# Designs tried in a protein design chat: VH-VL binders against q67xv2r213to389. Part 12

Target 1, 177 residues: q67xv2r213to389
Amino acid sequence: NMEQLAKTLTSLYNIYDANRKPDYIYENEAEFRSLYVLLHLNPSSGVMGEPLSLWFRKLTFALVKSKEICFVRNLLRLYRMGNYKNFLSRTASEATYLQYCISEHHIREMRLVAVQYINNVCYKLQPYPLLRLSQNLKMKELDVESLCHECGLETCTDPDGFTVLPVKQSTFRSPED

## First folded at step 7 (VH-VL)

Design s45 (framework fv_felzartamab)
Fold by ESMFold2-Fast, scan of step 7:
Structure s45 (fold): chain C 177 residues (1-177), chain A 119 residues (1-119), chain B 107 residues (1-107)
Amino acid sequence: as target 1 above (177 residues)
Amino acid sequence: QVQLVESGGGLVQPGGSLRLSCAASGFTFSDYAMNWVRQAPGKGLEWVSGISGSGDSTYYADSVKGRFTISRDNSKNTLYLQMNSLRAEDTAVYYCAREYFDSWAFDYWGQGTLVTVSS
Amino acid sequence: DIELTQPPSVSVAPGQTARISCSGDNIGSYYVYWYQQKPGQAPVLVIYDDSDRPSGIPERFSGSNSGNTATLTISGTQAEDEADYYCQSWDSSTYVVFGGGTKLTVL
C-alpha cells in the first residue's frame, strides 16, 4: 500500500539526513526523495506526511537542482493547473520507472480530467474522435472507450466508421465517486 | 483569475499592535503556502513570514520572530498577520504572496497595505 | 547561508541588452527567481527556476545561474522595462532571501 511505502521512504530519508554532507547527494537519493512528492501530489489521497511546502524547505540545494526533483516539481505544477496533456506527455517521456509506477493513480486522475473536459467544457458540440483521445491520454483506443463508458458517457460510430465521443450528450460521472 | 487583496494597514504607535488580512480568490486556497513580504519606503523586499497550506507549519524571519504571528482560515480563504510590539523599522508596505507550487518563489502578489509605525 | 548582492543600478540604451547580476556564494546550487517592480506596483515574477518564464512574460527576458552569479538578461530592452529588479533564492536555514535590488534605467 502507499501508506507503508511512505513510511519506508521516511525511514530512508532519516538515514540520508543523519549522514548528510554539505552539497552531497547519495546515489538514488534524488529519485527516492522525488517519490515523496508523487505520493503527496493530491492532498486528498489520504497518505499521511508533511505538507509539500514544509518538505521542500528541508531539501539541500543540490537535491532541489537534481533532475528527479525538478521533474516532480514540474509535475506538481501541471497537476495543480489541470494541464492533463503536458502532465501525461512529460510523465511518459521523462519519468523513471519508479516515478511512473508511483504516478499511476495520478495518471488515471489526469485521464479522468481530460475526459470530463472534452465532454463538458470543450465548446464545439462536435463529436470527438476516440483515436485523438487515445493519442493524448497515452492509452489504447479500446481502453479509452472503456474509460468513457466507466464515466457514464456513450460512444458511437461516425459515418466513416470511426468511434467518437458525442460531446455534451451524456452527463460525466466520476467512477472514483 | 487569481486575486489577493490586503487590508488592515494604518498608522500605529511604537509598541502597538495591528492585524493584517489578505482575501484570496480564483484558486483553491488550502492547496497553497502563503507568505508576507514587506518593503520599507524606498527600500528593497524583505520576507517576513510563511505558512503551509494546512496552516500547521509556520516560518518567520529573525527580525519578527516572537512578535508576529501568521495564520490562515481556509474556510474564509483569508491569510492573517498579527503584528505585536511594533517598531519604527516595521514601517513598510506589506504584500500577501502565493507560494509557487510549494517552492519558495512567489507567483502572485497582492497590491500591498501600508503600515506606518510612528509616534 | 546565502546572501545575495545586486548592483544598485544598470543603464542601457533602448534596443540594447541589459544584464543584471545576482551574486552569492555557490548560488549556482540554488534556484533563483527574478521579480520586476514598477513604481507604486506590486512585484511581478518574470523568471523562475533560474531560466523559466511565466505565461505572459515577453521572450526578451531570460535567466541563467552558474557558479557564484545568476544573471537576468533583457534583450532589445524597451522603455517599459524600466523598473527595479530583485533576485530571490532560498536555503534551508534562513528561508527566503532577496537581493538588494537593481534599478534599470533605459535612456
Scores: ipSAE 0.000, ipTM 0.506, lowest interface PAE 14.9, mean pLDDT 84

Design s46 (framework fv_felzartamab)
Fold by ESMFold2-Fast, scan of step 7:
Structure s46 (fold): chain C 177 residues (1-177), chain A 119 residues (1-119), chain B 107 residues (1-107)
Amino acid sequence: as target 1 above (177 residues)
Amino acid sequence: QVQLVESGGGLVQPGGSLRLSCAASGFTFSDYAMNWVRQAPGKGLEWVSGISGSGDSTYYADSVKGRFTISRDNSKNTLYLQMNSLRAEDTAVYYCAREYFDSWSFDYWGQGTLVTVSS
Amino acid sequence: DIELTQPPSVSVAPGQTARISCSGDNIGSYYVYWYQQKPGQAPVLVIYDDSNRPSGIPERFSGSNSGNTATLTISGTQAEDEADYYCQSYDSSTYVVFGGGTKLTVL
């Protein structure tokens, strides 16, 4: 579980810190330290730890500009802004395998934000093509259709045979995942 | 629209005290660390103090440690700076500034409030 | 214990490129931020994390940071860009440090 992973990572960080050498970064240290940020993206997750602002300041300066730390620092900003398009695009193109696995719940959360935005906030009344939503959410079209249905939304087929999402449906509900 | 409005500045004699306030609106106040940055007339920017979103962690420039206290009331969306034992060199415009996503940099600033310490 | 040094003034003709330096030992290992301040106004963040522009900042503003020098570059400088510019960084001991500021004059 995520709580146990957080404890394991804390133990690893203590080993890194106890064996710190000036101007030296251990192999995979940046990646494993980046997992801390991913575990603490959502303050309400229940995973305990120190505030991210203090955590970033404690990093060796060589680590703070590493590819792995830069990636999660950017993800944190996109997450806080609700920028689902760039969040999902960056996780697809830049995340390591471990970063992606830890991020799966947040990826799902951002996909739900996207569906809610398109249905509730988007000012156009025209049906939204599922193919376009598939591209934006980085999902297969059938999986997007399942996600829409899971959110209490109906899909239909347009005159050209393409699956579309009618917008402004009052039945929207967030699933319990 | 993010707004930060400072108040509480004024003229005070050396050794006196002032309490500055910063009223925040247009964002979830408790999610952001907040800072005070000052600027003496005709001079550059100097960081004074910072506080975490929860209020549990506070930070101070060496020049103000022991004299100034930063605090916040998240229920009122208000940041405070209690300034005691004021000196002539504390004369400055004091800005309230919001921290940019845990970066120790500042994306929004208030218009500032002038504190003048003079006899 | 990083210290940031900026030139006190830089002058440029309209349409030319302005470059404002921010020097500090090993500054390329730290993130640098840039602020614009016009007379009687609060500072405005124009560059964060060395080279990124906040939403609403014109594309003519760019930044770089390597070795001992960070640079703010304004391409095709406009009269409205005339202002004081401050660089800023941080470390674990001093927390936040500002450069002394550079007055940009567009003549």
Scores: ipSAE 0.363, ipTM 0.757, lowest interface PAE 3.4, mean pLDDT 86

Design s47 (framework fv_felzartamab)
Fold by ESMFold2-Fast, scan of step 7:
Structure s47 (fold): chain C 177 residues (1-177), chain A 119 residues (1-119), chain B 107 residues (1-107)
Amino acid sequence: as target 1 above (177 residues)
Amino acid sequence: QVQLVESGGGLVQPGGSLRLSCAASGFTFSDYAMNWVRQAPGKGLEWVSGISGYGGSTYYADSVKGRFTISRDNSKNTLYLQMNSLRAEDTAVYYCAREYFDSWGFDYWGQGTLVTVSS
Amino acid sequence: DIELTQPPSVSVAPGQTARISCSGDNIGSYYVYWYQQKPGQAPVLVIYDDSNRPSGIPERFSGSNSGNTATLTISGTQAEDEADYYCQSYDSSTYVVFGGGTKLTVL
């Protein structure tokens, strides 16, 4: 339950703030504070909280340039831009285990955006190799094939035995709706 | 196409009041924090006030606290600055500025409106 | 409270590298922004978050920020780069603070 998690994190932040020392970062504080950003990536979400612009402004200068906060700030920018390729790449390479787990829903969302883009608006009419898609989505090829099928898309095998996604299929639909 | 257009500047006597407006277009206004930055003739930039996009949280420079009030009307895509108890040192071009993505930096500025406080 | 100090002027010949400093206690722990302002015009953001360029800003503009000094660097300076340059940062108590500005002349 993301709403309950958000409330629990807020309680933890109050403890950090009550014990604030100039230039001092408590153990795991940067990571736990970064989770707030991940829970609030979509401003239209049902998770209530402080607007991110105000939230970032309240961070101590010791926190604002920490590795964990810099990572989620950049991730938020990529999310808002719809840059799925860099979002997925940076999450795979830079996220802590906990950051990855909390961002799972948004990772799935970005993967769905990528599949839709490749099917609907990609300029090339050649079938898209699932091996290439698995690299870009940071998924196993079989999992990518499953995702394509969930989106109402069919896959096939090319003459060389590779699995490919025929583009411009009119059957595309988001499984989340 | 992002545009910010300030209005409401003019000549006012010391102790008087003036209200500035900034009309925003080309973006979802409520998604961005907005700020007022001023520049006295021949001088540098000085931040005056800021307001969050949704939360209505407001911030003021010490030099204007208690005299100026920042507000916004998201239904009209308009930012306001109510200036009371004006002093000669408030004479400046007042710029409306959009905050760059959840930071204290500003990616778009209006052309400014001149406020002159003189007897 | 943070206070930002810039040199009042910097002069370079066309094609040379201009460097404009912005000094502040522990400024490397804050994000820095740089603005270009030409006479009679509004400021234009040229660098955000220490070293990033907005879309449309020429590649010759770059930034750095470490320790007590942030630097705006303009490589192969062009006549059109002649302007006033302002650094800007923030802290939790004063919110937004600007440097005094640097007049860049290209001779």
Scores: ipSAE 0.005, ipTM 0.571, lowest interface PAE 10.9, mean pLDDT 84

Design s48 (framework fv_felzartamab)
Fold by ESMFold2-Fast, scan of step 7:
Structure s48 (fold): chain C 177 residues (1-177), chain A 119 residues (1-119), chain B 107 residues (1-107)
Amino acid sequence: as target 1 above (177 residues)
Amino acid sequence: QVQLVESGGGLVQPGGSLRLSCAASGFTFSDYAMNWVRQAPGKGLEWVSGISYSGGSTYYADSVKGRFTISRDNSKNTLYLQMNSLRAEDTAVYYCAREYFDSWGFDYWGQGTLVTVSS
Amino acid sequence: DIELTQPPSVSVAPGQTARISCSGDNIGSYYVYWYQQKPGQAPVLVIYDDSDRPSGIPERFSGSNSGNTATLTISGTQAEDEADYYCQSWDSSTYVVFGGGTKLTVL
């Protein structure tokens, strides 16, 4: 579980700190430290730990500009802004395997936010193509259709044979509620 | 709309004390680390002090350490700077500044309040 | 332990590219931020994390940071860009440090 993982990572961090050499980064240290940020993206997640603002301040400058730490700092900002498109795009293209696995819950959360926004708030004159939604959510079109149906939304086929979301025709309901 | 409004500046004698306030609005104050940055007349920017989102950690420039105390009241959306043992070199416009998403950079600044330390 | 050095002034003709340097030992290993300040006004963040622009800042502003020098670049400089520019960085021992500032004149 996530709480157990957080405790294991803390033990690893203590080992890194006890054996620190000036301006030296141990193999995979940046990646493992970045997992802490991903575990604490949502303050309401229930995973206990040091607040992220204080946690970032304790990093050496050698770690702060590492690829892995830069990625999670950017991801945290996108998450806080509710920028689901860039959040999903960057996790798909830049996350390591471990970073992606830890982020799976947040990825699903951002996809649900996107579907709700498009159906309820981002109303357009024309129905929303599932092909475009699949590109934005970084999912296969069939998986997007399944997600829409899980949210209580109906899909249909347009005159050209493409699957579309008719927006504002169905009431969004979260499958997580 | 993010707004930071400083107050409490004025003329004070060397050795005197002054308390600055910064009223924040337009954002969740308790989510952000806050800072004080000063600028002497015709001079550049100098960081003075910073405080974590909860108030649990405080940081000071060496020039003010032991004389200034930063604090915050999250229930009132207000940041404070208690300035004791003031010196002529503390004369400056004091800005309240918000930290940008857990970085050491400042995305929003108040308009500043002038502190003059003179006989 | 970083100290940041900026040129006191830079002059550029309208429509030309202005480049403002911020020099510090191994500054490329730290994040750099850039602020614009006009007379009587508070500073405005124009670049964060070396090269990123906040929402509302024109695309003509860009930044870079490598080795011992960070640079703020203003392409197609406009009269309204005339201001003082400050670089800023940090580390775990110094916390926050500002450069001395550069007065940009557009003539």
Scores: ipSAE 0.026, ipTM 0.638, lowest interface PAE 7.6, mean pLDDT 84

Design s5 (framework fv_felzartamab)
Fold by ESMFold2-Fast, scan of step 7:
Structure s5 (fold): chain C 177 residues (1-177), chain A 119 residues (1-119), chain B 107 residues (1-107)
Amino acid sequence: as target 1 above (177 residues)
Amino acid sequence: QVQLVESGGGLVQPGGSLRLSCAASGFTFSYYAMNWVRQAPGKGLEWVSGISGSGDSTYYADSVKGRFTISRDNSKNTLYLQMNSLRAEDTAVYYCAREYFDSWGFDYWGQGTLVTVSS
Amino acid sequence: DIELTQPPSVSVAPGQTARISCSGDNIGSYYVYWYQQKPGQAPVLVIYDDSNRPSGIPERFSGSNSGNTATLTISGTQAEDEADYYCQSYDSSTYVVFGGGTKLTVL
C-alpha cells in the first residue's frame, strides 16, 4: 500500500534528520527522499502528507542539488503542466528503478492524456500508427493496442498492412481505475 | 519502393507564373499529407506549403500566402504547386516531401526541381 | 514563434563522436526531426520524433531533445557521414521550422 509506504518513508526521514551531520548524506538518502515527491505529485492521490512547497524547504542544500531531487522537481513541473511528452521521455531515461515503480500510476495517467490528445487533436486526419504510439508512449505495441481499446478507441489495419488508430473516429472514454 | 519525382521547374521572369508537379508511387497516396520544401542556392531548407491526404486542408508559409496554391489529384497520384507573382527570392530547388503522418516531419523526399526567377 | 539555431560547422576526426546542437525556446516540448543532405542530393530523414531511426539508418546515429536543446549524435563518425545536417520542428502558427543547417566535416 502507498499509505504504508509513505509512513515508512517518513519514519526513515526522521532517523536521517535526528542523525544529521552537516557534510554527510546517507547512502540512498536523496533517492528515498525523492519518493516523497512522487507519492504526492497528485494532490488528490489520497496519500496524506506535508505540502510539497513546505517539504522542499526542509531539505539541505546538498540534497536539493542531488540528481534524484532535481529529477523529481522537474517531473513535478511537467506533471502540473500536463506536458506528457517530456514527462514520459524523462521518466524513461532518468528515473531509478524505485522512482519508476512509484511513478507507475502517474506514467499511466500521462499515457492516457497523450492518447486523448492524439485522438482528439490532429490537423490532417491521418491514421496514427500503433508503432509510433508505442515509441512515443514508451510501451510495447500490443500494450498500446490494449490501452486504446480500454479508452473506447478502435484500431484497424491500413491498406499497407500497419495497425493504426483512426484519429477522431471514436470518442475517448477515460478508464475507471 | 516509395518514389517522388518533381517536374515543371525552369527559368521565369519576376511577376511570372510556374506550375510544379510531383508524381508519387509505391504507397497509398491519398493516405498521406504532402508538402513542398525549398532551398535557395547555398542556403538552408524552408517549408513552403502542405496539403492533407484528402486535399481538404491546405497550409502555407507566410512568405507565399496569396501567391502559391497547393493542390493534389489523388486519382493520378500527383501533387501540384501553382506559383504566381514570382519574385527573385523564390529562386530555389523545390522538393516534394511526404509527411510522416500528422507530424510536420518528412520521411521521403523527391530529387527536387530548380526554379530560377530572374530578369 | 520557435526559431532554431544550429552551429554553422562542426569538425570531427574519423572514429570520433560528432554532436550537432539545435537550440530553440522550449524545444523539448515539441518533436524534432533531423535530415542529412549530401551535395547535389535531396535531404534524407535520419532521426524522427527526437530519437528514433528510420529503417536503413545506421545505429551510430542517435538523437535527444530536452529543455532548450536538441542534439544529433554520430558515434564513431565515418567519412560518408560528411554532409549538411538540418534540425526541424513545428508550432501551431508557423507550422514547419528548420534550423540553419550544420556542415559536418570529417578530417
Scores: ipSAE 0.487, ipTM 0.828, lowest interface PAE 2.8, mean pLDDT 89

Design s50 (framework fv_felzartamab)
Fold by ESMFold2-Fast, scan of step 7:
Structure s50 (fold): chain C 177 residues (1-177), chain A 119 residues (1-119), chain B 107 residues (1-107)
Amino acid sequence: as target 1 above (177 residues)
Amino acid sequence: QVQLVESGGGLVQPGGSLRLSCAASGFTFSDYAMNWVRQAPGKGLEWVSGISGSGDSTYYADSVKGRFTISRDNSKNTLYLQMNSLRAEDTAVYYCAREYFDSWGFDYWGQGTLVTVSS
Amino acid sequence: DIELTQPPSVSVAPGQTARISCSGDNIGSYYVYWYQQKPGQAPVLVIYDDSNRPSGIPERFSGSNSGNTATLTISGTQAEDEADYYCQSYDSDTYVVFGGGTKLTVL
């Protein structure tokens, strides 16, 4: 339950705020505070809380430029722009374990955006290699194949023996629908 | 293409009122905090007011607090600034500006609308 | 509370590097944004979060921010870069703060 997690984190933040010095950072505070941003990446998620613009402004200057908060600020922008490639690359390389776990839904969402874009909008009339898609989505090739099939897309083997997605040949269907 | 189009500026006497509008297009309006920034003739930029994407939180510069009210109608993709008790020092071009992903920086600006307060 | 000071004017020859400073107490602890404004036009965001360029902004624009000074650097300055430049940051009390602006003249 993400709503319950958000309430629990808010209670923790109140404890931090009640007993802090401006330059003092509690152990793991930057990481726990960054989870708030991840829970509120999608304004339509329904998770209750303060708007992110107000929330960022309330952070002490020691926290604002911490690696954990900097990471989630960048991730928020990539998410809102639909920049799936950089979103997935940065989560794979920079996220803490907890940040990754909380981001799971958004990682999946960005992967679906990527598959839809490659199949429908990428204006190459060439089949898209699953190995390349695997690298861009930060997934194993077999998992990418499974995701494509889940989206209603068929894969095939090219003349050289590689598994490919024949772009624009199948209709993308969101598994979340 | 992101577009912001301001309207409602004009000439008004000291103590008068004006309502500015900003029509937004090319993006999901409710996902973005919006702001008003003004610029007096020949002067620099001055932040006036901001509003969260939902409209639940509003912020004002000390110079306009109690006189100006920012609001938005997400169903119409429109931002508003109700300006009351206008003073000569409120004379400026008023820009509608979109907040860069909840960062208090502004990635898109409208063309501006001129407000002149004089008798 | 933060107050941002910029030089009122900077002149540079075409092809040379222009540097515009934005000074504020402990500004390196806050994110800085830079805007370009040409006569009769609205401002355009050229740098966000100290050093990042929005899509479409030429690579010759770069930024830095440490200690008490943020700097906008324009390498290989072109005639089209002639404009007013504003730095901007934020504060929990005053919300949004702009510098006074710098007129860049390309000779």
Scores: ipSAE 0.243, ipTM 0.712, lowest interface PAE 4.4, mean pLDDT 85

Design s51 (framework fv_felzartamab)
Fold by ESMFold2-Fast, scan of step 7:
Structure s51 (fold): chain C 177 residues (1-177), chain A 119 residues (1-119), chain B 107 residues (1-107)
Amino acid sequence: as target 1 above (177 residues)
Amino acid sequence: QVQLVESGGGLVQPGGSLRLSCAASGFTFSDYAMNWVRQAPGKGLEWVSGISGSGDSTYYADSVKGRFTISRDNSKNTLYLQMNSLRAEDTAVYYCAREYFDSWGFDYWGQGTLVTVSS
Amino acid sequence: DIELTQPPSVSVAPGQTARISCSGDNIGSYYVYWYQQKPGQAPVLVIYDDSNRPSGIPERFSGSNSGNTATLTISGTQAEDEADYYCQSWDSETYVVFGGGTKLTVL
């Protein structure tokens, strides 16, 4: 439950703040604080909390430049831009285990954006190979096929025996709608 | 494309008031914090005020606190700056600037509107 | 509080490398942004988050930020790069701070 996690993290942050000493940083503090950004990546997520612009301003200089906070600042920008390819690539290569788990909903959201883009805009009337989509979305081929079907899209087999996604299908619908 | 168009500048007497507007287009306005940055003739850039995407949080430079009020109407894609108790030192071109994804950096700027406080 | 100091002017010949400094106490711990402003025009963001270029900004523009100095570097400087350049940073105390600006002359 994301709400319970947010409450637990707030409690942890209060412990860090209450025991803050000049020149002292706690082990994993940057990572745990970065989870706040991931929980609030979408302002419509329903998780209550301080706006990200005000939250970043309250971090110490050491935390702002930490690897974990830099990572989530970059993810926020990619997310806001709808840059699904770089969002998914960087999450797969740079996220810690906890960061990945917390960002799971946004990973799903970016995957839906990718499927919509490929069907509606990206590919020039040529069927899109599911193997390539699997690689780009960082998913197993069977899971990509399930995602396409959830979006109201049909898949088929090409003459070479590979599963492909016919593009420009008018049946596309976000499963979140 | 992203466009920001300022209006409302002009000549005002010291102690007077003026309201600036910034019409935004080409992006989802409510997703971005917005700012006012000014530049006095022949001088450098000075940040004036900022407002969160929702409008719930506002921030001001010390030089304008208590005199200026920033606000926004997300249904009209418009940013405002209400300027009261104007001083000669407030004479500047006022730029509307979009904040780069909840950072204090500015990726797009309007053309600016000139405010002259003098007779 | 962060306070940013830039040299008032820098001159380079065409094709030379221009370096514009932005000095501030412990500025390497803050993110720095760089803006180009030509006469009568609005500022244009040329570098964000210390060293990143927005889409459409030529590769000859680069940035660095370490210790007490951030630097904007323009390699192979062209006549069209002649402009005023401003650095900008922020902190939770002072919010947004601009440097005084540097006039780059290419002759």
Scores: ipSAE 0.006, ipTM 0.571, lowest interface PAE 10.3, mean pLDDT 84

Design s54 (framework fv_felzartamab)
Fold by ESMFold2-Fast, scan of step 7:
Structure s54 (fold): chain C 177 residues (1-177), chain A 119 residues (1-119), chain B 107 residues (1-107)
Amino acid sequence: as target 1 above (177 residues)
Amino acid sequence: QVQLVESGGGLVQPGGSLRLSCAASGFTFSDYAMNWVRQAPGKGLEWVSGISGSGDSTYYADSVKGRFTISRDNSKNTLYLQMNSLRAEDTAVYYCAREYFDSWGFDYWGQGTLVTVSS
Amino acid sequence: DIELTQPPSVSVAPGQTARISCSGDNIGDYYVYWYQQKPGQAPVLVIYDDSNRPSGIPERFSGSNSGNTATLTISGTQAEDEADYYCQSYDSSTYVVFGGGTKLTVL
């Protein structure tokens, strides 16, 4: 339950704030505070809280430039722009284990955005190699094939024996809708 | 393309009131915090006020607190600045500016509207 | 309560490197943004978050921010770079604060 997690984290933040010392960061505080951003990446997510622009303004200067907060600020920008490739790449390489777990829904969302983009826009009249999609989505090839099928798309094998995604399929549907 | 167009500037006497508008287009207006930044003739930039994407939270420079009110109508993609109890030092070009992805920087600015407070 | 100080003017010859400073107590703890403003025009964001360049801004523009000084650097300065430059940061009380501006002259 992400809503309950958000409330629990807010209680923890209040304890940090009540015991605030200038330039002092409690152990794991930057990481726990970064989870707030991840829970609120989508303005329409349904997890209630303070708007992120206001939330960032209330962080102490010791936290604002922390590695964990910088990471989630960059993820927020990538998410809002629909930049799935960089979102998925940075999450795979820079996220802590906990940040990754909290981001799981958004990682899936970005993967669905990628499949839609490739089918509708990216690869005109040429089948898209699943190996390349696997690399871009940070998934195993069999899992990418399953994702494509969940989206109503068919895959096939090219003359060289590689699995490919025929583009411009009109059957695309988001499994999350 | 992103466009911000200010209007409502003009000549007003000290103690008077004026309402500025900023018409936004080319982006989802409600997703972005918006700001007013002013520049007195021949002087530097001075931040005046900011408002969250939802409109629920507002911020003001100390020089305008209690006199100016920022608001927005997301259904009309329009930002407003209600200016009351105007003083000579409020004379400036007023710019509408969009915040860069919930940061404190501004990625797009309007062309500005001139407010002159004089007798 | 951060206050930002810029030199009022900087002059460079074409092709030379221009460096514009923005001084503030512990400014390196805050993000800094830089704007270019040409006469009669609105400001244009040239650097965000200390050192990042928006799409469409020439590679000759770069930024740094450490300790008490942020710096905008323009390498191989061109005549078209002649403008006023403003640094900007923030704090929890004022929210947004601008430096006084620097007039860059390319002669």
Scores: ipSAE 0.165, ipTM 0.690, lowest interface PAE 4.6, mean pLDDT 86

